VHH binders against Phosphopantothenate--cysteine ligase 2. Designs and how they scored, part 31

Target 1, 323 residues: Phosphopantothenate--cysteine ligase 2, of Oryza sativa subsp. japonica (Rice) (q0j7n5)
Amino acid sequence: MAADPTTGGGEAESFFRAAPPLRDQDRVAGDLADFVARHSGSGGGGRLAGVVCVTSGGTTVPLEQRCVRYIDNFSSGQRGAASTEYFLKAGYAVIFIYRRGSKQPYCRFLPEDSFLDLFELGEESDIQVPESHAAVVKTAIRNYRKAIDEGLLLKLPFTTIFEYLQLLQMVGTAMNCLGRQGMFYLAAAVSDFYVPWESMAKHKIESASGPLNMQLNQVPKMLFILRKQWAPSAFCVSFKLETDPDILLQKAEAALRKYGMNVVVANELANYKDVVVMVTSNGRTTVRRPSKEDDVEEQLIDLLVEMHSEHIMQLNQDVHKLT
Short names: E, the ipSAE of ESMFold2; O, the ipSAE of OpenDDE; V2, 0.75 times the mean of E and O plus 0.25 times the DockQ between their complexes.

## First folded at step 11 (VHH)

Design n2 (from m3 with R53W; framework vhh_lunsekimig_d3; at its last look DockQ between E and O 0.83; V2 from the best seeds 0.57)
Fold by OpenDDE, look of step 11:
Structure n2 (fold): chain B 323 residues (1-323), chain A 119 residues (1-119)
Amino acid sequence: as target 1 above (323 residues)
Amino acid sequence: EVQLVESGGGVVQPGGSLRLSCAASGFTFDRYVLYWYRQAAGIERELIASIYWEKSTKYVDSVKGRFTISRDNSENTMYLQMNSLRAEDTGLYYCATPYWKEGKYEDYWGQGTLVTVSS
């Protein structure tokens, strides 16, 4: 029985109604509206390439409202971080929805666990960067500062599945005015199951009572709502990650049809850095990184940018046919 | 509740100046983009100026060099300084902001202030 698309909307509304309010929602909403307005319109400030929302990292599912324990849908955020860099390079403004603590744009080549190794004290007790790291650090700073100073990068952090979906809703709705110039690059690892907030224990669950029996509900399929309601004209890219290569492409194709995505990027956990498969209505395209020194995201983003350009042009043809 | 209240409208001669104000309340003023719109009789409302939270500004060509949009975040007030006014500048001037409420962005508007440029 094909899940009645009408039931999906109700479930989503119920989810958002029951979810805890987003921290600093008004500030986030203002920043987002400002960002979209800045990059909207043909006037001198709008980049011709468009605006892309990149989601990155994994979501947590709290087990308590005062959360001590959670279920983690793990993702390093490497995909989203790298992709953000290449979108910026391609002339996009980027809304970066990211998991706190995940990889950040322009920080991928910096030490993960020992950031102090990037610094030394000079003779005058000045903070310096060792020569061995100077080039990498300089490049990172330059690129990052450029993106920020030019207003091309808006960063929106999340931790929980609630925050992530709230942000996605806000961004989707805000970007609707961009029409086909808007793009979604949904590389975050989003939990499929969650504990509803209203049924969640308020405090730390005590172990003294014996084994923990907990039911997790399915997370509403927000991608469908994004495509149908929030930003129906936007170019949408999602990711499918599987551990079993035998089912990966089938699932990607199913997702493409089910949610009406423009592209589903299929990847295996074992080699997601090396190879991905772009699945579209027109077929499959395998993308491989040329070397270990290269990012598969570079070629992927190049292809997506081209596809997005075509997507934008189709609108112009339709408008001309109506006139 | 989001509220925008325009003031400062009136009758002015061509070449004259007028300063409009928009008093805002009910939202985090310093984080939101603000707009000035105007509507002439029989014409659709048009965006004429924008100011972002960092105080960057945009103008339509028809008002460039003559109008200045500004904001005072400490007073939650936006301004439009209008110089070298022309007959074609006559209309209702509205302050607006996109605001997130109940799962969507909506434009909130003031009641408008009338600007009449007539000799």
Scores: ipSAE 0.321, ipTM 0.716, lowest interface PAE 1.2, mean pLDDT 90
Fold by ESMFold2, look of step 11:
Structure n2 (fold): chain B 323 residues (1-323), chain A 119 residues (1-119)
Amino acid sequence: as target 1 above (323 residues)
Amino acid sequence: EVQLVESGGGVVQPGGSLRLSCAASGFTFDRYVLYWYRQAAGIERELIASIYWEKSTKYVDSVKGRFTISRDNSENTMYLQMNSLRAEDTGLYYCATPYWKEGKYEDYWGQGTLVTVSS
């Protein structure tokens, strides 16, 4: 009989029980189960490099049940979107859990204010892409169509901390059957605190009503639960972003040990596009982009894929040693 | 509530054919991967065929070319056409799907339908 220790699971169970239901939960669960099953091995044929769950963007904490105001853990989603492109290039299937409105794979070049600038009316009112954008748009379409048509990319949107954590739980438990072939790349900016749903005002909070008092509870330690219970064999990558470089590496090393991460990617806000430090049990590796026109994510993903490949191979090595 | 009901099992001679059905309800059938498993006496259940929502399929080698899995999403029904049956195909046949409930995925099964190939 196996022991079944509870390591923070009771708080997580209480969180999910009290959370508003995930919209379209059954359809999402079906899409996810189908996606994971499709990529979970072919008995020696048709194997992918792996399956990765990429989280991207930032969560909100709603202040009303019919939300008008929220606390935002802002992230543009650049890291997650770029990384997804490189994981797909490396032969991974990707589950992309993303903040609605954040940067998307293959669409990072889009003008923020002028989406219609990508289109023009030609003769006979034909819709076409201006010459200035043609090459970039063609490449994006080709890569996007390949990822979608080959069933290699599943996109799951969130806005709130409730949606995010419900999706993470669903994906984490779904990917457990992948064992060491699964990777988690947890680049989303996730709130540490939230307003409990039952304590939340139903309608818009009016400023003329006087002072606001709200209970903010800690979000359960989901990285710990993911690593220890939902997908214990998976290769887990998390991120630490700090404005204070003196604390950054200390916190990254603490997170590595505390949550059992395989890699913690340390970012400083001032230069996160240029350089990251991968913190592992074997030490630190600095990754720098070659030029400002390049993505730091390219080399970062290459290295993570290599580390993940070793993670997968380690099980087979251990089996041979037992003989 | 998720329900899976197999039917179409029976006794058949070696080399014969049989068509199994799985009627499903209580979930978004058209979005879920669906499985056929079989279980011979004293042996663990074995996954033998899978069908995805876009109707692509996978088979275990022992049934490939002989069995055909299909689905009709408008009728919420999955099928297994079994041809060239062998004595080794005797067993209980289950349809299944991985379903999300209360924080976990769990395989849901029907009660099974018995296929007996005369030996």
Scores: ipSAE 0.642, ipTM 0.873, lowest interface PAE 1.3, mean pLDDT 86
ESMFold2 (binder alone), look of step 11: mean pLDDT 82; pTM 0.803

Design n3 (from m3 with V60A; framework vhh_lunsekimig_d3; at its last look DockQ between E and O 0.83; V2 from the best seeds 0.79)
Fold by ESMFold2, look of step 11:
Structure n3 (fold): chain B 323 residues (1-323), chain A 119 residues (1-119)
Amino acid sequence: as target 1 above (323 residues)
Amino acid sequence: EVQLVESGGGVVQPGGSLRLSCAASGFTFDRYVLYWYRQAAGIERELIASIYREKSTKYADSVKGRFTISRDNSENTMYLQMNSLRAEDTGLYYCATPYWKEGKYEDYWGQGTLVTVSS
């Protein structure tokens, strides 16, 4: 069969060969192999609805190897953190690839800027949680510990574009053995350009040298590689965010076809917490939260789980959208 | 650099016992799932036992209750205690782990240790 073929991974291979080593790579690879094996039919039995890789937060592009300055694709990580909670509730195991310092599952309703408000000194300097936060903290701890202790949540941190793509490659190839049971939920804000590691200044770039000129290379089309090479049977969800609503849906539809995604979630920067549009080969579905106290991710995940369940059952053998 | 070395195979009578060892090096042993496989003559290797990083285990139906997998992370060694051996257990026994190298996961294997169950 003349399946999706021959388009090179040469730029991706060059990227990974030149990238700095992933910190703790062997430990991460071991944790990931163990996690995937636990939740696959070949290494163990499971009652799971599926296994999902959620990416969350935004990448940085460092300007120095001993980095002081970087270009940031900011994202708070709210979408990924909330979605992870709903995937876990739906019976998924979750691999959470997240930007260090971004929103975390089960921590979304805890103070961040006022973190010390979660603690007080009691009698004889005992450390306690004030009553005003006790219920929220207890709930967060219970849910988090349950997910971790039951082996349902694996958290893999990144900061740089290099770390992100190295983790994505590792997870993508690890999850290939899950076939249709695997999902990718690619909510991270990923840089399109980077400074090649081999050409990067080692130490802080000094401002007294005048204008700064730097070569930025395009990041290889890793989403295409994930879809076509690393995990071709997986259910893939990507996001399209635009500030201009007039072009948003057109770009989401283009991304759907370009990368062979199962779903592209279109959202406008101004209202991404309130409404999203799911773009599929079958059309568009608008998802709105009932109130500002609700998460749009609740219904979004419910719908994605339903669509993924149909994908797993192989009701549609037509994967021509990937060829 | 990854090395998996099985030992402890031999000839035993039906109903006997044997303990296999798998000495490992070149990777972060305590983080990886580890497997025992066996291969009878002329067929594909069969997964018979798995042990995860937190030491939970899974067994093939053919060995449940007779075989026990364990790991000693301080010695980087995995074990397979085989009791109540049967003629059908004869074969080459391999330890294995899925290992990350050069952009992919692949199973890494030892050379195997032979177990023969006969009188």
Scores: ipSAE 0.707, ipTM 0.896, lowest interface PAE 1.0, mean pLDDT 87
Fold by OpenDDE, look of step 11:
Structure n3 (fold): chain B 323 residues (1-323), chain A 119 residues (1-119)
Amino acid sequence: as target 1 above (323 residues)
Amino acid sequence: EVQLVESGGGVVQPGGSLRLSCAASGFTFDRYVLYWYRQAAGIERELIASIYREKSTKYADSVKGRFTISRDNSENTMYLQMNSLRAEDTGLYYCATPYWKEGKYEDYWGQGTLVTVSS
């Protein structure tokens, strides 16, 4: 029985109604509205290729409302961070929805474990960057500041599955006015199961009561809602990650059909940095990293930008047919 | 609750000047994009100016070079300085902002202020 698409909408609405309010919602909403408005209408003579929402990192599922314990859907955020850099390079404005603590654009080549190693005290007790890191740090700062100063990068942090989906809804709705110029690059690792907020323990679950028996509910499939309601005209890219290569492509194809995605990027956990497969209605395209020094995301984004360009052009044909 | 209140409208002669104000409350003013619209009799509402968070501005061609949109974040007030007014500028002027509520963005509007340019 094909799940009634109408039931999906109800589930999503129920989810959002029951979810805790997004922290700083008004500020986030304002920033987002401003960002989208600034980049709207540039379709005529402007250098902007479009607006892309990149999601990055993994979601947590709280086990308590006053959260001490959570289930983590782990992702480093490398994919999203790298991709954001290449989208910016390609002339996009980027809304970067990211997990707090995950990898950030232009920080991929900076030390992870020893942030202080990037700095030294000079003779006058001034803060300096060692010569060994100066070039990398300089490049990172230059690129990051450029993106920020030019208003091309909006960063929206999340931690929980609730926050992630609330942000996605907000961004989806905000970007609807961009039509086909809008793109979603959904590289975040999103939890499939969650504890509903209303049924969640308020305080830390105590161990004295014996074993913990907890039922997790399925997270509503928001991709379908994004495609059908929030941003129907946007170009949508999602990712499928599997540990079993034998089922990966089949699942990717199924996801493509089920949610109406333009592209599903299929990757294996074992080699996701080296190779990905783009799955579309027209077929499969394998993308391989040329060398260990290169990012697979560079080629991937190049292809996606081309596809998005074609997507935008189709609109112009439809408008001309209606006039 | 989001509130926008326009003021400063009136009757002015062609070539004259007028300054409109929009007092805002109920949202983080300094984070939102703000708009001026106008509606002439029998005509659809027209976006004439926008001001963004960083105070960059956009104008419709019809008012470009004559009107100046500005904002004072400390006062939660947006302004529209109108110079070299023309008869065609006659209409009801509205301030607006998109606001997120109950899962969607909607434009919130003031009651409007009437500008009449007549000899």
Scores: ipSAE 0.856, ipTM 0.946, lowest interface PAE 0.5, mean pLDDT 92
ESMFold2 (binder alone), look of step 11: mean pLDDT 80; pTM 0.788

Design n4 (from m3 with S50A; framework vhh_lunsekimig_d3; at its last look DockQ between E and O 0.82; V2 from the best seeds 0.79)
Fold by OpenDDE, look of step 11:
Structure n4 (fold): chain B 323 residues (1-323), chain A 119 residues (1-119)
Amino acid sequence: as target 1 above (323 residues)
Amino acid sequence: EVQLVESGGGVVQPGGSLRLSCAASGFTFDRYVLYWYRQAAGIERELIAAIYREKSTKYVDSVKGRFTISRDNSENTMYLQMNSLRAEDTGLYYCATPYWKEGKYEDYWGQGTLVTVSS
């Protein structure tokens, strides 16, 4: 029995209605609208390849409204951070939806631990970067500042599953006006289960009452809504991560069909940095990192950019048929 | 509630000048892109100017060099300086901004201000 697509919409609406309001919603909404508007219409003579929304990092599921405890769907954000850099390099404007504390574009090569090791005090008590790190830091700053100064990067942080999905909805609907020039690169690790806000404990759950029995609900399938309602013309890429390689490709293919994705990138937890498989309606393409010094995302993004270009061109053919 | 109130419209002779104002409230003004639209009689509403958060601007060709869109974030007010007005500039002028409400973006508009260029 094909799940009635109408039921999915109702569940999503209920989810958003029941969710806590997004903090600084008005500011976020303004920034997003401005960003999309600035990059709208550039399709004719402009250097812009398109606008891509990159999601990165993992979502948390609060167990309390005044959250002390949460379930974490862990992701470092490495995929999204790297991919953002390559999309920017490819001439895209990027909306980067990211988990707070996850990897950031152009920061991947900076030390994770001991951030202070990047700095020294000079003789005049000025802040300096050690020579050993100067080149890397300089490059990072240059690239990051370029992206920001040129207005090509908008960063939208999230922590919870509620915030993530709220941001995705906002970005999806905002980018609808871009049509086929819009792309979604959904690399975030999104929780499959959550505690509804209305049923969630208000305060810290006490241990004195005995064992904790909690039922988690399934998160509504927002990818389908993104494809069908929010941004139907956008090029959509999602990721499937599995620990079991035997089921990975089958699941990726199923996801492709179920949600109507253009591409599902299949990867294994054990080697996701080294190899990924692009699954499309036309078949499978394996992408391998050439060396340990390279990013698999470079080749992946190159292929996706090509596919997106083709996606954009198909529109021009359809418009000509309607005249 | 988002409110946009246009003012400054009137009757002007060809070659004359007029300055429109749009007073805004109910949203974080300095974060939003703002638009001027106009609608001539019997014609569909058209976008004529945009001003972005960083105060960059865009114009349609028909008003380029004659109209200047600006904003004062401290006053939550957008302006349209119209110079060298022509008969074809006659119409109802609207201030607009995209606004997020109840799960979607919608353009919010004022009531408009009438500009009549007639000799």
Scores: ipSAE 0.887, ipTM 0.958, lowest interface PAE 0.4, mean pLDDT 92
Fold by ESMFold2, look of step 11:
Structure n4 (fold): chain B 323 residues (1-323), chain A 119 residues (1-119)
Amino acid sequence: as target 1 above (323 residues)
Amino acid sequence: EVQLVESGGGVVQPGGSLRLSCAASGFTFDRYVLYWYRQAAGIERELIAAIYREKSTKYVDSVKGRFTISRDNSENTMYLQMNSLRAEDTGLYYCATPYWKEGKYEDYWGQGTLVTVSS
């Protein structure tokens, strides 16, 4: 009657078996296991509000094994970076899975294009931070160092869809032991399609051969797998972004039910910095930033923390039986 | 391949001391949390102590103040100093680490080392 565990199926298992190895896998696995164990409630006195996995930025789909060209699902990573700062402020430990080069926690206000503007030459060519930037840089360093040195922030970089999914699997399965104390905040822009590694061109695809035809496979339904297999007790938050407001809430409500998410955050491209709608089984809650100088993520995270606290206190129930 | 080898068990009088060792290989030892488990006859294995990457520690109440976990990352070895031993401490002692292989984390153990506390 019991199935052989080694004969497990599904597109996800096939995807991982065929994917290129994750570089530094053993180091990453060790860092993650240690991070999750350190923040479990059994030995920590119960002071943490929770542990959250935040995903941020967008994945690439490489077109060659020795990749020169790729399809990019762009995201600046602003949502994930800002949210990480607010989760840390709320007393969470954060695992930050992020696209290399995307916005980083505590660095959102630092110049990206004018990096050298943070520095000047003083007397005898000493390097210093100009007065105009000193407060911002000092605050960023202090907050970042505190988060790292207190063991509250673990950063895991990705570029490709393969790396992203391998990290998500590792984090998802690692966080299962946290039960209801775990949260997933899945803000990354993840590709829906990919080129399987073993069918991928090894070297640069040449333009002289005329039109390029390529078959893409669907990426496995990772929200479903996360919810059903990797961390079934965790509080799961996903995002829906649409340019068409007429279908946005319908798609968010469909995703809520289809994947068993606790919250789907709906936002439209035109105003996603100003307003979002949280969709739950209990209805909709609109969150607006008070002004353009504020982050919508501050109130969003406050509300998610409240909902997660209620989730943590909720007991598992068998099927209700009535007379 | 991950290898964990416990040693240092033996027979000891109540109130006595033992020091257990766990020699490890096959993984990035200095990055992993390490555990000691205990299994008495007829009882499920119990996690009794943990040591983290930065060498902070946690203990269950029944051993706190009597047992000390430590690690030497240069020798890939973890230790358990056991003082003020009681008859209830009798059992097999395992070192363990949560290890990632084939899409999952699972605890890996050695064969264990037997500790007997008897008059």
Scores: ipSAE 0.666, ipTM 0.881, lowest interface PAE 1.1, mean pLDDT 86
ESMFold2 (binder alone), look of step 11: mean pLDDT 82; pTM 0.806

Design n5 (from m3 with E102G G103S; framework vhh_lunsekimig_d3; at its last look DockQ between E and O 0.92; V2 from the best seeds 0.80)
Fold by OpenDDE, look of step 11:
Structure n5 (fold): chain B 323 residues (1-323), chain A 119 residues (1-119)
Amino acid sequence: as target 1 above (323 residues)
Amino acid sequence: EVQLVESGGGVVQPGGSLRLSCAASGFTFDRYVLYWYRQAAGIERELIASIYREKSTKYVDSVKGRFTISRDNSENTMYLQMNSLRAEDTGLYYCATPYWKGSKYEDYWGQGTLVTVSS
């Protein structure tokens, strides 16, 4: 029985109604509205290729409302961080929805666990960057500051599945006015199961009561709602990650059809840095990293930008047919 | 609750000046983009100016060089300085901001203030 698309909307509404309020919602909403408005109308003669929402990192599922324990859908955020850099390079404004603590744009080559090694004290007790790191740090700062100062990068952090989906809804609806100039690059690892907030223990679950039996509910499929309701005209890219290569492409194709994605990027956990397969209605395209020094995301984003350009052009044809 | 209240409208002669104000409450004022719209009789409401949180501005061509949009974040007030007013500038002027209502963005509007340019 094909799940009634109407039932999906109800489930989503129930989810959002029951979810805890997003922290600093008003500030986030304002920043987002300002960002989208600033980049609206640039499509005619402007330098802007479009606006892309990049999601990055993994979501947590709290087990308690006062959360001590959670289920983590782990992702380093490497894909999203790299991709954001290349989208910016390609002339996009980027809304970066990211997991707190995950990889950040222009920080991929900086030490993760030795942050203090980037700094030394000079003779006058001033803070300095060692010569060995100076070039990398300088480049990172330059690129990052450029993106921020030019108003091309908006960063929106999340931790929980609730926050992620709330942000996605907010960004989806905000970007609707951009029509086909909008793009979604959904590279976040999103939990498939969650504990509903209303049924969640308020405090830390005690071990004294015996074994913990907990049922997790399926997370509503928000991709369909994004495509059908929030931003119907946007170009949408999603990712499928599998550990089993034998089912990966089949699942990607199924996801493409089920959610109405423009592109599903299929990747294996074992080699996701080296190779990805783009799945579209027209077929499959394999993208391979040329060398270990290169990012597979560079070629991937190049192809996606081209596809998005074509997507935008189709609008112009439809408008001309209506006139 | 989000509230926008326009003031400063009136009757002015061609070539005259007028300053409109929009007092805002109920949202984080300094984070939001703000708009001035106007609606002439029998004409659809039109966007004429916008000001972003960093105070960058945009204008439609018809008001460019004559109107200045500004904001005072400390007072939660947006302004529209209108100089060299013309008969075609006559209309009801609205301030607006997009606001998140929990499921979607909606534009919030004030009641408007009437500007009449007549000899």
Scores: ipSAE 0.827, ipTM 0.935, lowest interface PAE 0.5, mean pLDDT 92
Fold by ESMFold2, look of step 11:
Structure n5 (fold): chain B 323 residues (1-323), chain A 119 residues (1-119)
Amino acid sequence: as target 1 above (323 residues)
Amino acid sequence: EVQLVESGGGVVQPGGSLRLSCAASGFTFDRYVLYWYRQAAGIERELIASIYREKSTKYVDSVKGRFTISRDNSENTMYLQMNSLRAEDTGLYYCATPYWKGSKYEDYWGQGTLVTVSS
């Protein structure tokens, strides 16, 4: 029943050829090349445990080239932002591909509507942070500044499905040189369908024209290409979110086999902050947060780091046996 | 189009010094990691020094303390100051950068500049 094996490659080339240019492509490509190069000589041992690409938030599908309307795959970005914090704590360098406006590492405590409540004017109009927030803000600044200034966190923003997949291609191919020391943690909510750029209305579609009819094309299955071509040795983690718990684990196991993932993290929509199930070829592991004030990502990342370390060691064992 | 042009090679006595330059164009120079490689006769090209966008550096042990890589982002030029040169440093010296070529990264190299250390 499966599609032609060549469909992934040809459809992917067609998708990228038709996509609008990535904003600031050369600067992004330079920043990424520099970041990966800085971390490729570390060996993953004494200083750096690995390099992970975390994807976070949801993609949009624009309906106009000068876009007013779009289809949104909503995700707050909580999973990706929290996980990035724990990967950094575990000694990873992180490439954070994120939806503009989604949750950010070290900023998850920020009020959505009252950002100015974090500040007050002191004597002679000095800007101050009230004592009630001071400890949290200091910790966030310290951790963020360390991650950025020490070159451990690279943030790459997207909004559209076009931008997302262009960034994923760039990061996937850049990280190929890291071999087994690279990880992909694909937590973004990615659209399955899109409007081809060349067939898209240029300006706002007016409602007075009657019913809107549009043909949506399937987004190419980029997980196949990532696993087969861009970074075949990397440790790959994907997510499966369902509202129906009765089919969740079956779908997670199917995705594991279909894409050759190392881990599929299964989530129910109703309780995804409390519990996840890691599905591997060896079975299932349930991860629960100890309390509502804890992050489920803490133990999830600890376990993924352990599994990734074993993934790296398997190559070293194979090389040792051959030599 | 990406261009990397090395210069400054020549003949020098053991213990001497040379300064190599790499003039770059066709890409956002200040964002990219840059490399120096060297190649002795009959040997594979060896990465010897790297300089990152924020000017931190990395060296192989054989040149550490003797060679200094630097960059001038306003002139789109990278340098390699080579001091205390040895006969073993003889070879072709290339500058390089990993560049995004539409669907993959490929290393771009210049044509090389010859350094000969002999008495």
Scores: ipSAE 0.689, ipTM 0.888, lowest interface PAE 1.1, mean pLDDT 87
ESMFold2 (binder alone), look of step 11: mean pLDDT 80; pTM 0.786

